# Ledger of designs, part 20: VHH binders against q9xw16

Target 1, 132 residues: q9xw16
Amino acid sequence: MSGWNAYIDTMTAAAPSIKRCAIVGAADGSVWARTEADNVFKASEEELKTFVALFNDVTQVPAKGADIEGVHYVVPRTEESLIFGKKENTGFFAVKTKSAVLIAVYEGPNEVAAQVRKAVESMQTYLNNAGY
Below, E stands for the ipSAE of ESMFold2; O stands for the ipSAE of OpenDDE; V2 stands for 0.75 times the mean of E and O plus 0.25 times the DockQ between their complexes.

## First folded at step 16 (VHH; framework vhh_6fv0_2)

Design z2 (at its last look DockQ between E and O 0.05; V2 from the best seeds 0.00; counts 0 for: pae E 14.1 > 2, framework grips, placed apart)
Fold by OpenDDE, look of step 16:
Structure z2 (fold): chain B 132 residues (1-132), chain A 123 residues (1-123)
Amino acid sequence: as target 1 above (132 residues)
Amino acid sequence: QVQLQESGGGLVQPGGSLRLSCAASGFTFSDYYMYWVRQAPEKGLEWVSTISSSGSTIYYKDSVKGRFTVSRDNAKNTLYLQMNSLKPEDAAQYYCATDAPSGEYDLYRFDYRGQGTQVTVSS
């Protein structure tokens, strides 16, 4: 496995509610690593390209929502480097680093969201400090 | 405990206007983002608008943009939603919601909301 796969494992281990996870290039949405096997992250290349482009102007995202793996999520608000959304008992957190976007799709009650956010933001901080 | 109470709903004709209010208590209102959400019959909860603690950041659902205006008065612990040019598809039970913690942590799930106020749009 690539070095990026280890970061996927770190995030999924830190937040068991994460069902699928991906690390993609911030510039083009290219997949650097993703969950596979029983929990394949299934977003298409075109979808990811569109998704990472949302970070170019996060202020417009709430009005439109966000699509991941063909699922449309409500995005109630955004932060400069954070896009999160929800759909029923599922949701996602996406954070932007210097060169990457980390995406975690999770399932569970509202309480699990905090742990998922912490996991992806921790990885965000780590990667930023590492220059990625 | 977090308490939210919506009011201002009613029956209007298409093109009409309503102004919803939400009275908040049990938390530091001025420290939290507030949301308007709605639920139409046999539909799920739908996000409508977001306003930051200071009111400096505002978001709208695309379908209500230009017609609805969210605002807040932190001195009165009150959230508002001015709804103009109402359409039949706007008919729903409207709730104000917050992410303010109450016991268990709630992160952007709209679990803290009032009893709602009914908006009906019919000719």
Scores: ipSAE 0.477, ipTM 0.769, lowest interface PAE 0.8, mean pLDDT 91
Fold by ESMFold2, look of step 16:
Structure z2 (fold): chain B 132 residues (1-132), chain A 123 residues (1-123)
Amino acid sequence: as target 1 above (132 residues)
Amino acid sequence: QVQLQESGGGLVQPGGSLRLSCAASGFTFSDYYMYWVRQAPEKGLEWVSTISSSGSTIYYKDSVKGRFTVSRDNAKNTLYLQMNSLKPEDAAQYYCATDAPSGEYDLYRFDYRGQGTQVTVSS
């Protein structure tokens, strides 16, 4: 496995509502690490390439939503380096670092979303400070 | 209108066990997620556990994982928290909560808490 799997473990431990997550290259959506086994993060190369390109202009994302793992999410808010998506009782947070995009898919109501956001943003800060 | 009533708290020694109950009414209990949260005097509310409407998906705060078990009985409109291996740091007022709508929406608020039940851990 890549050395990036430790960061996957850190995020899932920090927010247990995260069911699947991945670290992907910001330029091309290539998978650097992901959750595996019974909770495999299943997104196609084409889908991830489209997804990371959303960070080129996050202000356009709420109008069209986002797709991950073949699921379409409403995007109620974005920030400079953050996209938040919702679909019924599931959602995602995605954050961009200098070189990567961190994607965490969670299950639960919006109260749980704050824990997921904190876990992903803490890792974003760590990776940015390390030059990634 | 949502009503929640917690019970089962008490005084227990370190390493002991308690089972909390939450009786729910005023909404369709089986349609909504349920939560346990707790509060010590100088702390804000701390999330403890989440259980899905069917009971098939369960989440725990890391510090209680392996010691606490959440469950629900949708036929009795009741939520439970089995608390084993209790530690002094688990002492708090425990509340159940739900994401059932109340007419005023703050997506991150739990406004449907009852009176709570006190858990005290002392040697």
Scores: ipSAE 0.000, ipTM 0.118, lowest interface PAE 14.1, mean pLDDT 81
ESMFold2 (binder alone), look of step 16: mean pLDDT 80; pTM 0.816

Design z3 (at its last look DockQ between E and O 0.50; V2 from the best seeds 0.00; counts 0 for: pae E 2.3 > 2)
Fold by OpenDDE, look of step 16:
Structure z3 (fold): chain B 132 residues (1-132), chain A 123 residues (1-123)
Amino acid sequence: as target 1 above (132 residues)
Amino acid sequence: QVQLQESGGGLVQPGGSLRLSCAASGFTFSDYYMYWVRQAPEKGLEWVSTISSSGSTIYYKDSVKGRFTVSRDNAKNTLYLQMNSLKPEDAAQYYCATDAPSGEPDFYRFDYRGQGTQVTVSS
């Protein structure tokens, strides 16, 4: 298991409502690590390339939403390094580090989003401090 | 408790205009993002627009861009949605929504919303 896989495990352990998770290159969407087995993160390389490019101008994302794993999410607002989306009882949090994008897809009532956000932002902080 | 009350809906012809208002109380209105959402018959809740606490950041659904204008008056605790060039597909129950107050960090919910105001677009 790569070092990046350990970070996937850390996030998923921190937020049980996370169903799938990925760490990808911020520049090109290349997959560095992702959940596997029964919880395979299924986004294609092309989709991820498009997704990470959203961080180039997050102000345009709410107007169009975001697609992950072929699912279209409503994005009600964004922050400079944060894109989050909602669809019914599912959603995602995506945060950008210096060189990576962390994506967590979760399932549950809106209240579970708190733990998910905390998990990905904690990892964001850690990786940023580590130079990634 | 959070209270939101929408008004201003009605029946208009295609190309017509409406101005929705939302009266907010029970929370510090000026501290929170506000949203407009809508629900058409047999459809799910649909996001329409976002406005930040100060009004400096605004987002629109693509399909309403250039036609709808969101604004707020924090002194009056009121949210507005000016809807121009209305189309039949804009017909829906319109709600103002906020994430406040949850007692927890803002997790971007539309759970706090009023009873809504009906917008009908028909020739």
Scores: ipSAE 0.317, ipTM 0.685, lowest interface PAE 1.2, mean pLDDT 91
Fold by ESMFold2, look of step 16:
Structure z3 (fold): chain B 132 residues (1-132), chain A 123 residues (1-123)
Amino acid sequence: as target 1 above (132 residues)
Amino acid sequence: QVQLQESGGGLVQPGGSLRLSCAASGFTFSDYYMYWVRQAPEKGLEWVSTISSSGSTIYYKDSVKGRFTVSRDNAKNTLYLQMNSLKPEDAAQYYCATDAPSGEPDFYRFDYRGQGTQVTVSS
C-alpha cells in the first residue's frame, strides 16, 4: 500500500466509528487517498474543491453548513483548522494541514465523536510535522 | 447530569418579539458552548445559534441573523435568545443544548437538550 493509503488505515483503525475517510489537497480538493471498496468515499472533485475552500474563512461556515458526499450537514461552530458537521446520528470532522484536508465521516452515537476528532487531529499533527 | 429548562415561548403576531431563557444545571455552565435549536412540526431539528463558553464567539443561521440575539449570564447559569421581527417561519419548539460533558454538540439527544418551549407566530 502507498504511504497515503496507510494514513487512511491508521485513522480508521484509531476510530472504528469512521465509516469513510479521505485525504485531499487543500488547494484544489484532489484526492490523495480515500477509503475504497465497501466503504468508498464518494465525493466528487467539484464538491471537494468547494469543500476545501471553506477553510479560507471558517467563520463563515456555520451560517450555511457544509455538503459532503451530497449530504448536507449543520456546522454549529468551527475552529481555525477544523470544520465539523452534524446530521442526525452521523457527522464528519475535517482538519486542514499545510497542504491537505483530512475528512472523516462517522456514524454512531455522539459519544464516539471525541474519538473521531482525536484521530483526525493526531493525523493532522503528524502530517504537518512531516511537511504536508 | 445535565439539566436544561427552556421558558419564554408564546403566541405573537408577525413582527413581534419574544425572549427565551434556558436555565442550566448539573454541569459547569461557564465551561461549555451553548446552542439554540428548533423543530417545526414534521421537520427535523434545525440549528439556530451558537455561543461560546465566555460569550465571545457567536454564530447564527443566516435566516435569523440580525433578528435574533443569543447571550448568556454565566453567574446565573442562564442562556438567552432575544427574538425580534418574528416571521411565521420561526414558529417551532425551541430547545437549548450544550456540548457537556462530551465537548461535542449533542443537541439530537434529549438528555443534552431541554424539553423545549413553543413559539407560535400567527396573524
Scores: ipSAE 0.413, ipTM 0.722, lowest interface PAE 2.3, mean pLDDT 89
ESMFold2 (binder alone), look of step 16: mean pLDDT 81; pTM 0.818

Design z4 (at its last look DockQ between E and O 0.50; V2 from the best seeds 0.00; counts 0 for: pae E 2.3 > 2)
Fold by OpenDDE, look of step 16:
Structure z4 (fold): chain B 132 residues (1-132), chain A 123 residues (1-123)
Amino acid sequence: as target 1 above (132 residues)
Amino acid sequence: QVQLQESGGGLVQPGGSLRLSCAASGFTFSDYYMYWVRQAPEKGLEWVSTISSSGSTIYYKDSVKGRFTVSRDNAKNTLYLQMNSLKPEDAAQYYCATDAPSGEPDFYRMDYRGQGTQVTVSS
């Protein structure tokens, strides 16, 4: 297990509603780590490349939404380093660090979103402080 | 408690216009993002527009961009949606929504909505 896999485990442990999770390169969407086995993060390299590029101008994302793992999510608003989306009882949080994008896909009612956000933002802070 | 009341819906012909209003109470309106969402028959809830607390940040669904204009009057605790060049596919029950006021960080809930106002587009 790579060091990045440990960060995946940390996020999923912090927010049980996270079903799938990935850490990818902010520049190219390359997968550094992802959930596997029964909870495989299924986004393709091409999809991830497109996704991470959304952070180049987050102001344009709400108009079009975001796609992860072939699923289209509504993005009601964005922040400079945060993109989140919703679809029914599912959603995602994606945060950008200096060099990475952390993506967490979750399932549950809206109430679980806060915990998911906290998990990914905590990791964001940690990685940023570590220089990543 | 949070209360939202939509109004301004009606029947219009394609190409027509409507102006929706949303009266808000029970929370500090000027501190929250506001949203317009809509639900067409047998379809799920659909996001339409977002406006930040100050109105400085605005987002639109791609299909309504250039036709719809969201605005707010914080002094009146009112949200607006000007809908021009209406299309049949715009027909829906329209709701204003806001994130839930809470003591905990919770920025992504649009579950507070009013009773809605019906928009029908038909020739």
Scores: ipSAE 0.493, ipTM 0.782, lowest interface PAE 0.8, mean pLDDT 92
Fold by ESMFold2, look of step 16:
Structure z4 (fold): chain B 132 residues (1-132), chain A 123 residues (1-123)
Amino acid sequence: as target 1 above (132 residues)
Amino acid sequence: QVQLQESGGGLVQPGGSLRLSCAASGFTFSDYYMYWVRQAPEKGLEWVSTISSSGSTIYYKDSVKGRFTVSRDNAKNTLYLQMNSLKPEDAAQYYCATDAPSGEPDFYRMDYRGQGTQVTVSS
């Protein structure tokens, strides 16, 4: 998926602390693109279906947190189209576009996390403007 | 420098109540989210509750929902946690935390977390 893979490359270039990321369908969690090889994003289809459904009502998410790649993250708060999770010095940011969910898993302190958030939100804006 | 000071812990029997306080200084308290986290011996930090800067948005970990109530008094720069129906699994050192100064949650950093206050629940 060379077309969608370019967006993966754009996000990882914008925020080098991203260790793994994916673009998945918002309706069903189907994988449109992901990091591969030594940085494979390894969430199962069942996990991704459950994960994208969290965006149906983000206010319900903090109570139980979220799982990605078999790792449980605390979700201390959410925003309308943003879920982020924390576990120690690692975390994820996930944003919803019209058609997709962008997921980025990173390592580093909060200063690095802000860079990751900016990268995924910039791509969110771009894809929404493009009709996705 | 962000400074947080927790108080109000103590020894309580199962089913009892405690009210924790967190005095904040070194930042504009009313601009930032506040959090309660806890740590039992030999365990990692566990998030408990979140409250928005205005107090209008509140989240709880599922296991404490309905028993704990977070609140804040922005005029006094103070965060509170009312803990009711306490259970042995609630025993821990309790800390408050803040988004300040970055605006991202940062409850894993000890330099923006006080010494905590101990909650002990007797069997």
Scores: ipSAE 0.420, ipTM 0.717, lowest interface PAE 2.3, mean pLDDT 88
ESMFold2 (binder alone), look of step 16: mean pLDDT 80; pTM 0.807

Design z5 (at its last look DockQ between E and O 0.74; V2 from the best seeds 0.00; counts 0 for: pae E 2.3 > 2, framework grips)
Fold by ESMFold2, look of step 16:
Structure z5 (fold): chain B 132 residues (1-132), chain A 123 residues (1-123)
Amino acid sequence: as target 1 above (132 residues)
Amino acid sequence: QVQLQESGGGLVQPGGSLRLSCAASGFTFSDYYMYWVRQAPEKGLEWVSTISSSGSTIYYKDSVKGRFTVSRDNAKNTLYLQMNSLKPEDAAQYYCATDAPSGEPDFYGMDVRGQGTQVTVSS
């Protein structure tokens, strides 16, 4: 699993507003990689299992929002393989690949959200093409 | 320039109804998702409802589901919120919002541009 940290580094380099990031298994929320040290991605396995299950029917998500790292986010809408959440000047983007969910938590105004989305969707495309 | 203008707020008693309108201009209204959000005094902005560009997909916050109905008229560039069975907790400044770009491509979020309209619920 040591190679998965390179993908974390790629996403955080592509979008500097990303503060914490993780790659987790789509079936069970198990952590394959995450930001560590001063920017530890702190979601529990139980929370991540609940979170990745949201992708089983994204249309149900806006009604209640989503929780990551114990923070509740509004989810104003979803797309087939994308859930994004907002809370004040922070937010997250999460995308599903064949085997994984990529989660990026960012800080900043809405203007930086587009670069975060591009970073996670570029990685989504790459991992899907690689069979993950 | 993207412009959003809310109207239709007022004072109602608990259990009453109001219909809010949002007039949109400066963008192709029918291409974008629209949202209703609200803010009570000294509180953060709270999402209320989402409606897709065609109107085919609609989401509501759980606490308003069954009481509020969002709709849009793409020919008139207007978004609506029918609010029934109003409760004191619904009192807030209501804003419409859009995904339409603020001069930035790929803007994804609730872009609030109007002054809002006040909804007050009291006996």
Scores: ipSAE 0.416, ipTM 0.705, lowest interface PAE 2.3, mean pLDDT 88
Fold by OpenDDE, look of step 16:
Structure z5 (fold): chain B 132 residues (1-132), chain A 123 residues (1-123)
Amino acid sequence: as target 1 above (132 residues)
Amino acid sequence: QVQLQESGGGLVQPGGSLRLSCAASGFTFSDYYMYWVRQAPEKGLEWVSTISSSGSTIYYKDSVKGRFTVSRDNAKNTLYLQMNSLKPEDAAQYYCATDAPSGEPDFYGMDVRGQGTQVTVSS
């Protein structure tokens, strides 16, 4: 419906292992777009607010992990604009753009992680170039 | 073939110290993040520490901060974990892990581990 939904579709198409995905405001965690229907991204507003705030100091995230959709993930390391987490055969990649945070939750073995990262980082680059 | 071999575990009393080592081979050790993870009985695998390829970036699990120190010697292809002030809850099988690919590209894997080394903390 919104233009942001197209970016959700682009990421999910680029990485089939992505189960749920969202684009949220970097400042407040407000949802701009998310996967719906059978793959509803279910993080609450409060949770997203907390999550996006992690990017204020990514160096502290590994020590504590990250929560998405009520699930606690181990975050073994971070980068300036990248937070990723693992839980058994699942994980997430979250990247920050100028004004947004892209979150992709995936399911599968570690081998799928590279494709998921590539998908969200490609979108990150696109949105940054577009001014978002 | 990526190979990791942990050593240095043992039995210590609470407050004691151990120094774990991990000998790495089969990949360019100095190019990859290394991790320590552990698994206690009837618990899942948990992350303990991360160290970047150069050692310039280090992360710790909150519960081990100030007590554990991760380091690496890239010339010796060896990862270390100095564990001080050990607590009973630190008791576990300790593994080193790497992002080095094994088989298909795996750049975020903590699943490649050695046989582990047992750490027991008991009074």
Scores: ipSAE 0.619, ipTM 0.819, lowest interface PAE 0.7, mean pLDDT 93
ESMFold2 (binder alone), look of step 16: mean pLDDT 80; pTM 0.811

Design z6 (at its last look DockQ between E and O 0.52; V2 from the best seeds 0.00; counts 0 for: pae E 3.2 > 2, SAP .671 > .668)
Fold by OpenDDE, look of step 16:
Structure z6 (fold): chain B 132 residues (1-132), chain A 123 residues (1-123)
Amino acid sequence: as target 1 above (132 residues)
Amino acid sequence: QVQLQESGGGLVQPGGSLRLSCAASGFTFSDYYMYWVRQAPEKGLEWVSTISSSGSTIYYKDSVKGRFTVSRDNAKNTLYLQMNSLKPEDAAQYYCATDAPSGKPDFYWFDYRGQGTQVTVSS
């Protein structure tokens, strides 16, 4: 287990609705850490490469949506370093740091999304301040 | 409380046009993103368009790009959706939605919407 796994654990602990999450390289989508065991983050390398590239122009993402783990999510809007989406009772938050993309997939009603966002953005802030 | 009221729906032939309106109240309309969503029979809610508070940022579902135009008049607290070149697959109940906060923890999505307005496209 790398040091990055601790950040995965931190996010999942902060937001119990997070089912799976990953920290990947912003440049190439390489997996630095991910949830495993009973909640394996299953996005392929190719999919992650495509996903992180969305941050190159987030303004185009709503029109196309976003795919994570073979699931297509609706993305109604984006922010400069934030992509979020939803499908039924599931959704995701993805934030970009200086060098990484944090992805959290959650399950639950809209009410749980706020906590998930906070967890991911908190980690984003921490990592940015740490130079990552 | 947040209130949204859609209007302007109706029956049109393929290739026809409609202009939907959404009257908003109960929140500072000019501070929030607004959305159009639609629901066809036996289908879930489908996102159609997004417009930022100032109108400077706009997004469309790919299938409606070039045909639909979203706009807003913040002075009138009104959201619009101009729908041109309508297709049968555009038939649905259309709702306007907002990210306006409620008394409950919430996220930016489509829970705050009106009763909707029916759009039917048929020859």
Scores: ipSAE 0.399, ipTM 0.736, lowest interface PAE 1.2, mean pLDDT 91
Fold by ESMFold2, look of step 16:
Structure z6 (fold): chain B 132 residues (1-132), chain A 123 residues (1-123)
Amino acid sequence: as target 1 above (132 residues)
Amino acid sequence: QVQLQESGGGLVQPGGSLRLSCAASGFTFSDYYMYWVRQAPEKGLEWVSTISSSGSTIYYKDSVKGRFTVSRDNAKNTLYLQMNSLKPEDAAQYYCATDAPSGKPDFYWFDYRGQGTQVTVSS
């Protein structure tokens, strides 16, 4: 089956520096698809519920940062449907669509961050246009 | 090329105030986000504040909110940090940073910072 897992494959192919990613429901954080096997995206149900709720008011996020997979990230700013975080040489980009939140966790030098952002925003646009 | 120069640091007693400045050149200052970050001895770089290109969007680390005020003067290519009610925990080397030249909200702003200005808080 090529369902939501195909979108995971599309994002990881577009930005090889993505180590783990997931597509989760915007309302409740339920996992629709994620990287598996040796690169399991392993955020808890409660962590994801808390995380997607950050999109209810992104202006509140920088003050406290964000947690994903038990890792705390500094969030130096946000945009309307985008939260990104940094810790050392790692980071995440998360974007909200109508129905979902796309989360990509990456590792690498600073230059790869733009590629990761482009990959998740391209998928955001695609899913929004498809009604998701 | 991007150049940033911080000034205005010094020695102050607890409860005192300082005003930091950051002079910017080598890029169109008004197009980019600016940041204040700091580094205490033997510690990593800590984010303090963010201000958007127009100055209309501002974020603070929660421990400085209400005590620090970031501002910018785009006509003078200068970023400011007004620091009031200073505490010993605020002592650090303070740096300004920018998203230039990329202009993206990403990892790059750590790579574009000045030499810093020292803030020391002691009585």
Scores: ipSAE 0.293, ipTM 0.619, lowest interface PAE 3.2, mean pLDDT 86
ESMFold2 (binder alone), look of step 16: mean pLDDT 80; pTM 0.805

## First folded at step 17 (VHH; framework vhh_6fv0_2)

Design b1 (at its last look DockQ between E and O 0.72; V2 from the best seeds 0.00; counts 0 for: pae E 2.2 > 2)
Fold by ESMFold2, look of step 17:
Structure b1 (fold): chain B 132 residues (1-132), chain A 123 residues (1-123)
Amino acid sequence: as target 1 above (132 residues)
Amino acid sequence: QVQLQESGGGLVQPGGSLRLSCAASGFTFSDYYMYWVRQAPEKGLEWVSTISSSGSTIYYKDSVKGRFTVSRDNAKNTLYLQMNSLKPEDAAQYYCATDAPSGEPDFYWMDVRGQGTQVTVSS
């Protein structure tokens, strides 16, 4: 439990508006850790494989958006290692590290998005520095 | 305060063209991403196009790609949307939007501030 799950706990503590999050392998979308119990991150293996492949060319994502947990999000823009999307009063931030993709799904108005982004980008930096 | 004012809407036939403008004030326009969004009568806001602060990166919703062209003039603090080959489904109130903050928190994205301009496409 104290392995990859500690990073899940760190992100959810840093941004309480995160409802679900996961750390998945960048090559294949395999789940390394995720929120569990009442807030289970429920994306399928096939959906995650498709999702992480978006990082192969983020410039193609805004045209069609992205799907997570069967929910379709508009992606108005991307950055080299960051995809974020919006649907009504919810959204997600996803960042790529050397080996992984960190995904955080949140609810709340635009005002909370800054803290969610900061939480995932801080973890991105930490994992990259650690070689992941 | 951030202010955005849209103009250039009107009535056009299917296949016609319109050019929308968005005048911006109250922030450093050249520092921020700008967006076009639209709202049809019974629908929520729909993203249409994104342009980066310098204008070097541009995205379009797939259904308007090849027909709409977004541009900006940072010297005039103005965002534009050239709409060609208009279809009935493009009829909507069009708004420009920005990432520029209006208060705390100091990160926003795709924030609508103006009254919009109406685009009507009919025979």
Scores: ipSAE 0.406, ipTM 0.690, lowest interface PAE 2.2, mean pLDDT 88
Fold by OpenDDE, look of step 17:
Structure b1 (fold): chain B 132 residues (1-132), chain A 123 residues (1-123)
Amino acid sequence: as target 1 above (132 residues)
Amino acid sequence: QVQLQESGGGLVQPGGSLRLSCAASGFTFSDYYMYWVRQAPEKGLEWVSTISSSGSTIYYKDSVKGRFTVSRDNAKNTLYLQMNSLKPEDAAQYYCATDAPSGEPDFYWMDVRGQGTQVTVSS
């Protein structure tokens, strides 16, 4: 288990509504760590390459949405280093650090989204400060 | 309490126009993103448009680009949707929605909306 798995555990512990989570390379979408066992993050390499590339121009993402694990999410808006989406009672938050993209897929009502966002943004801040 | 009230819907022929309004209250309107969403019969909720607090950032669903224009008047706490060149596939109940939370640490988006206004497009 790599050191990156500890960050996965930190995020999932901070937000229990996170069902699947991954840390991937911002440049190529390579998986550095992900949830395993009953909650395996299943996005393909090709899908992740496409996903991380969305951060090259986040302004275009709302028009086309985002796909994670074969699921299409509506993305009503974006921020410079933040992409989030929703599909019924599920959603995702994805944040970009200097070298990584953190992806958290959650399930539940909108009330749980704040906790998920806080978890991934906290990790984003930590990793950025650490140079990642 | 966050309250949204949509109006301006009606029956139009294909190619016609409508202007929807959304009156907002119970929160600081000028601080939040606002959205238009719609729901056709037996279909799920569909995102239509987004406008930032200041109006400087705007997004549209591809199928409505060039036809719909979202705007807001923060002094009047009102959101607008000008719909031109309406198509039958635009027929739906239209809702305005907001990111305004009910309280911390809650995060609400696209879920808080009014009763909606019905748009019907038929020849």
Scores: ipSAE 0.550, ipTM 0.792, lowest interface PAE 0.8, mean pLDDT 92
ESMFold2 (binder alone), look of step 17: mean pLDDT 80; pTM 0.800

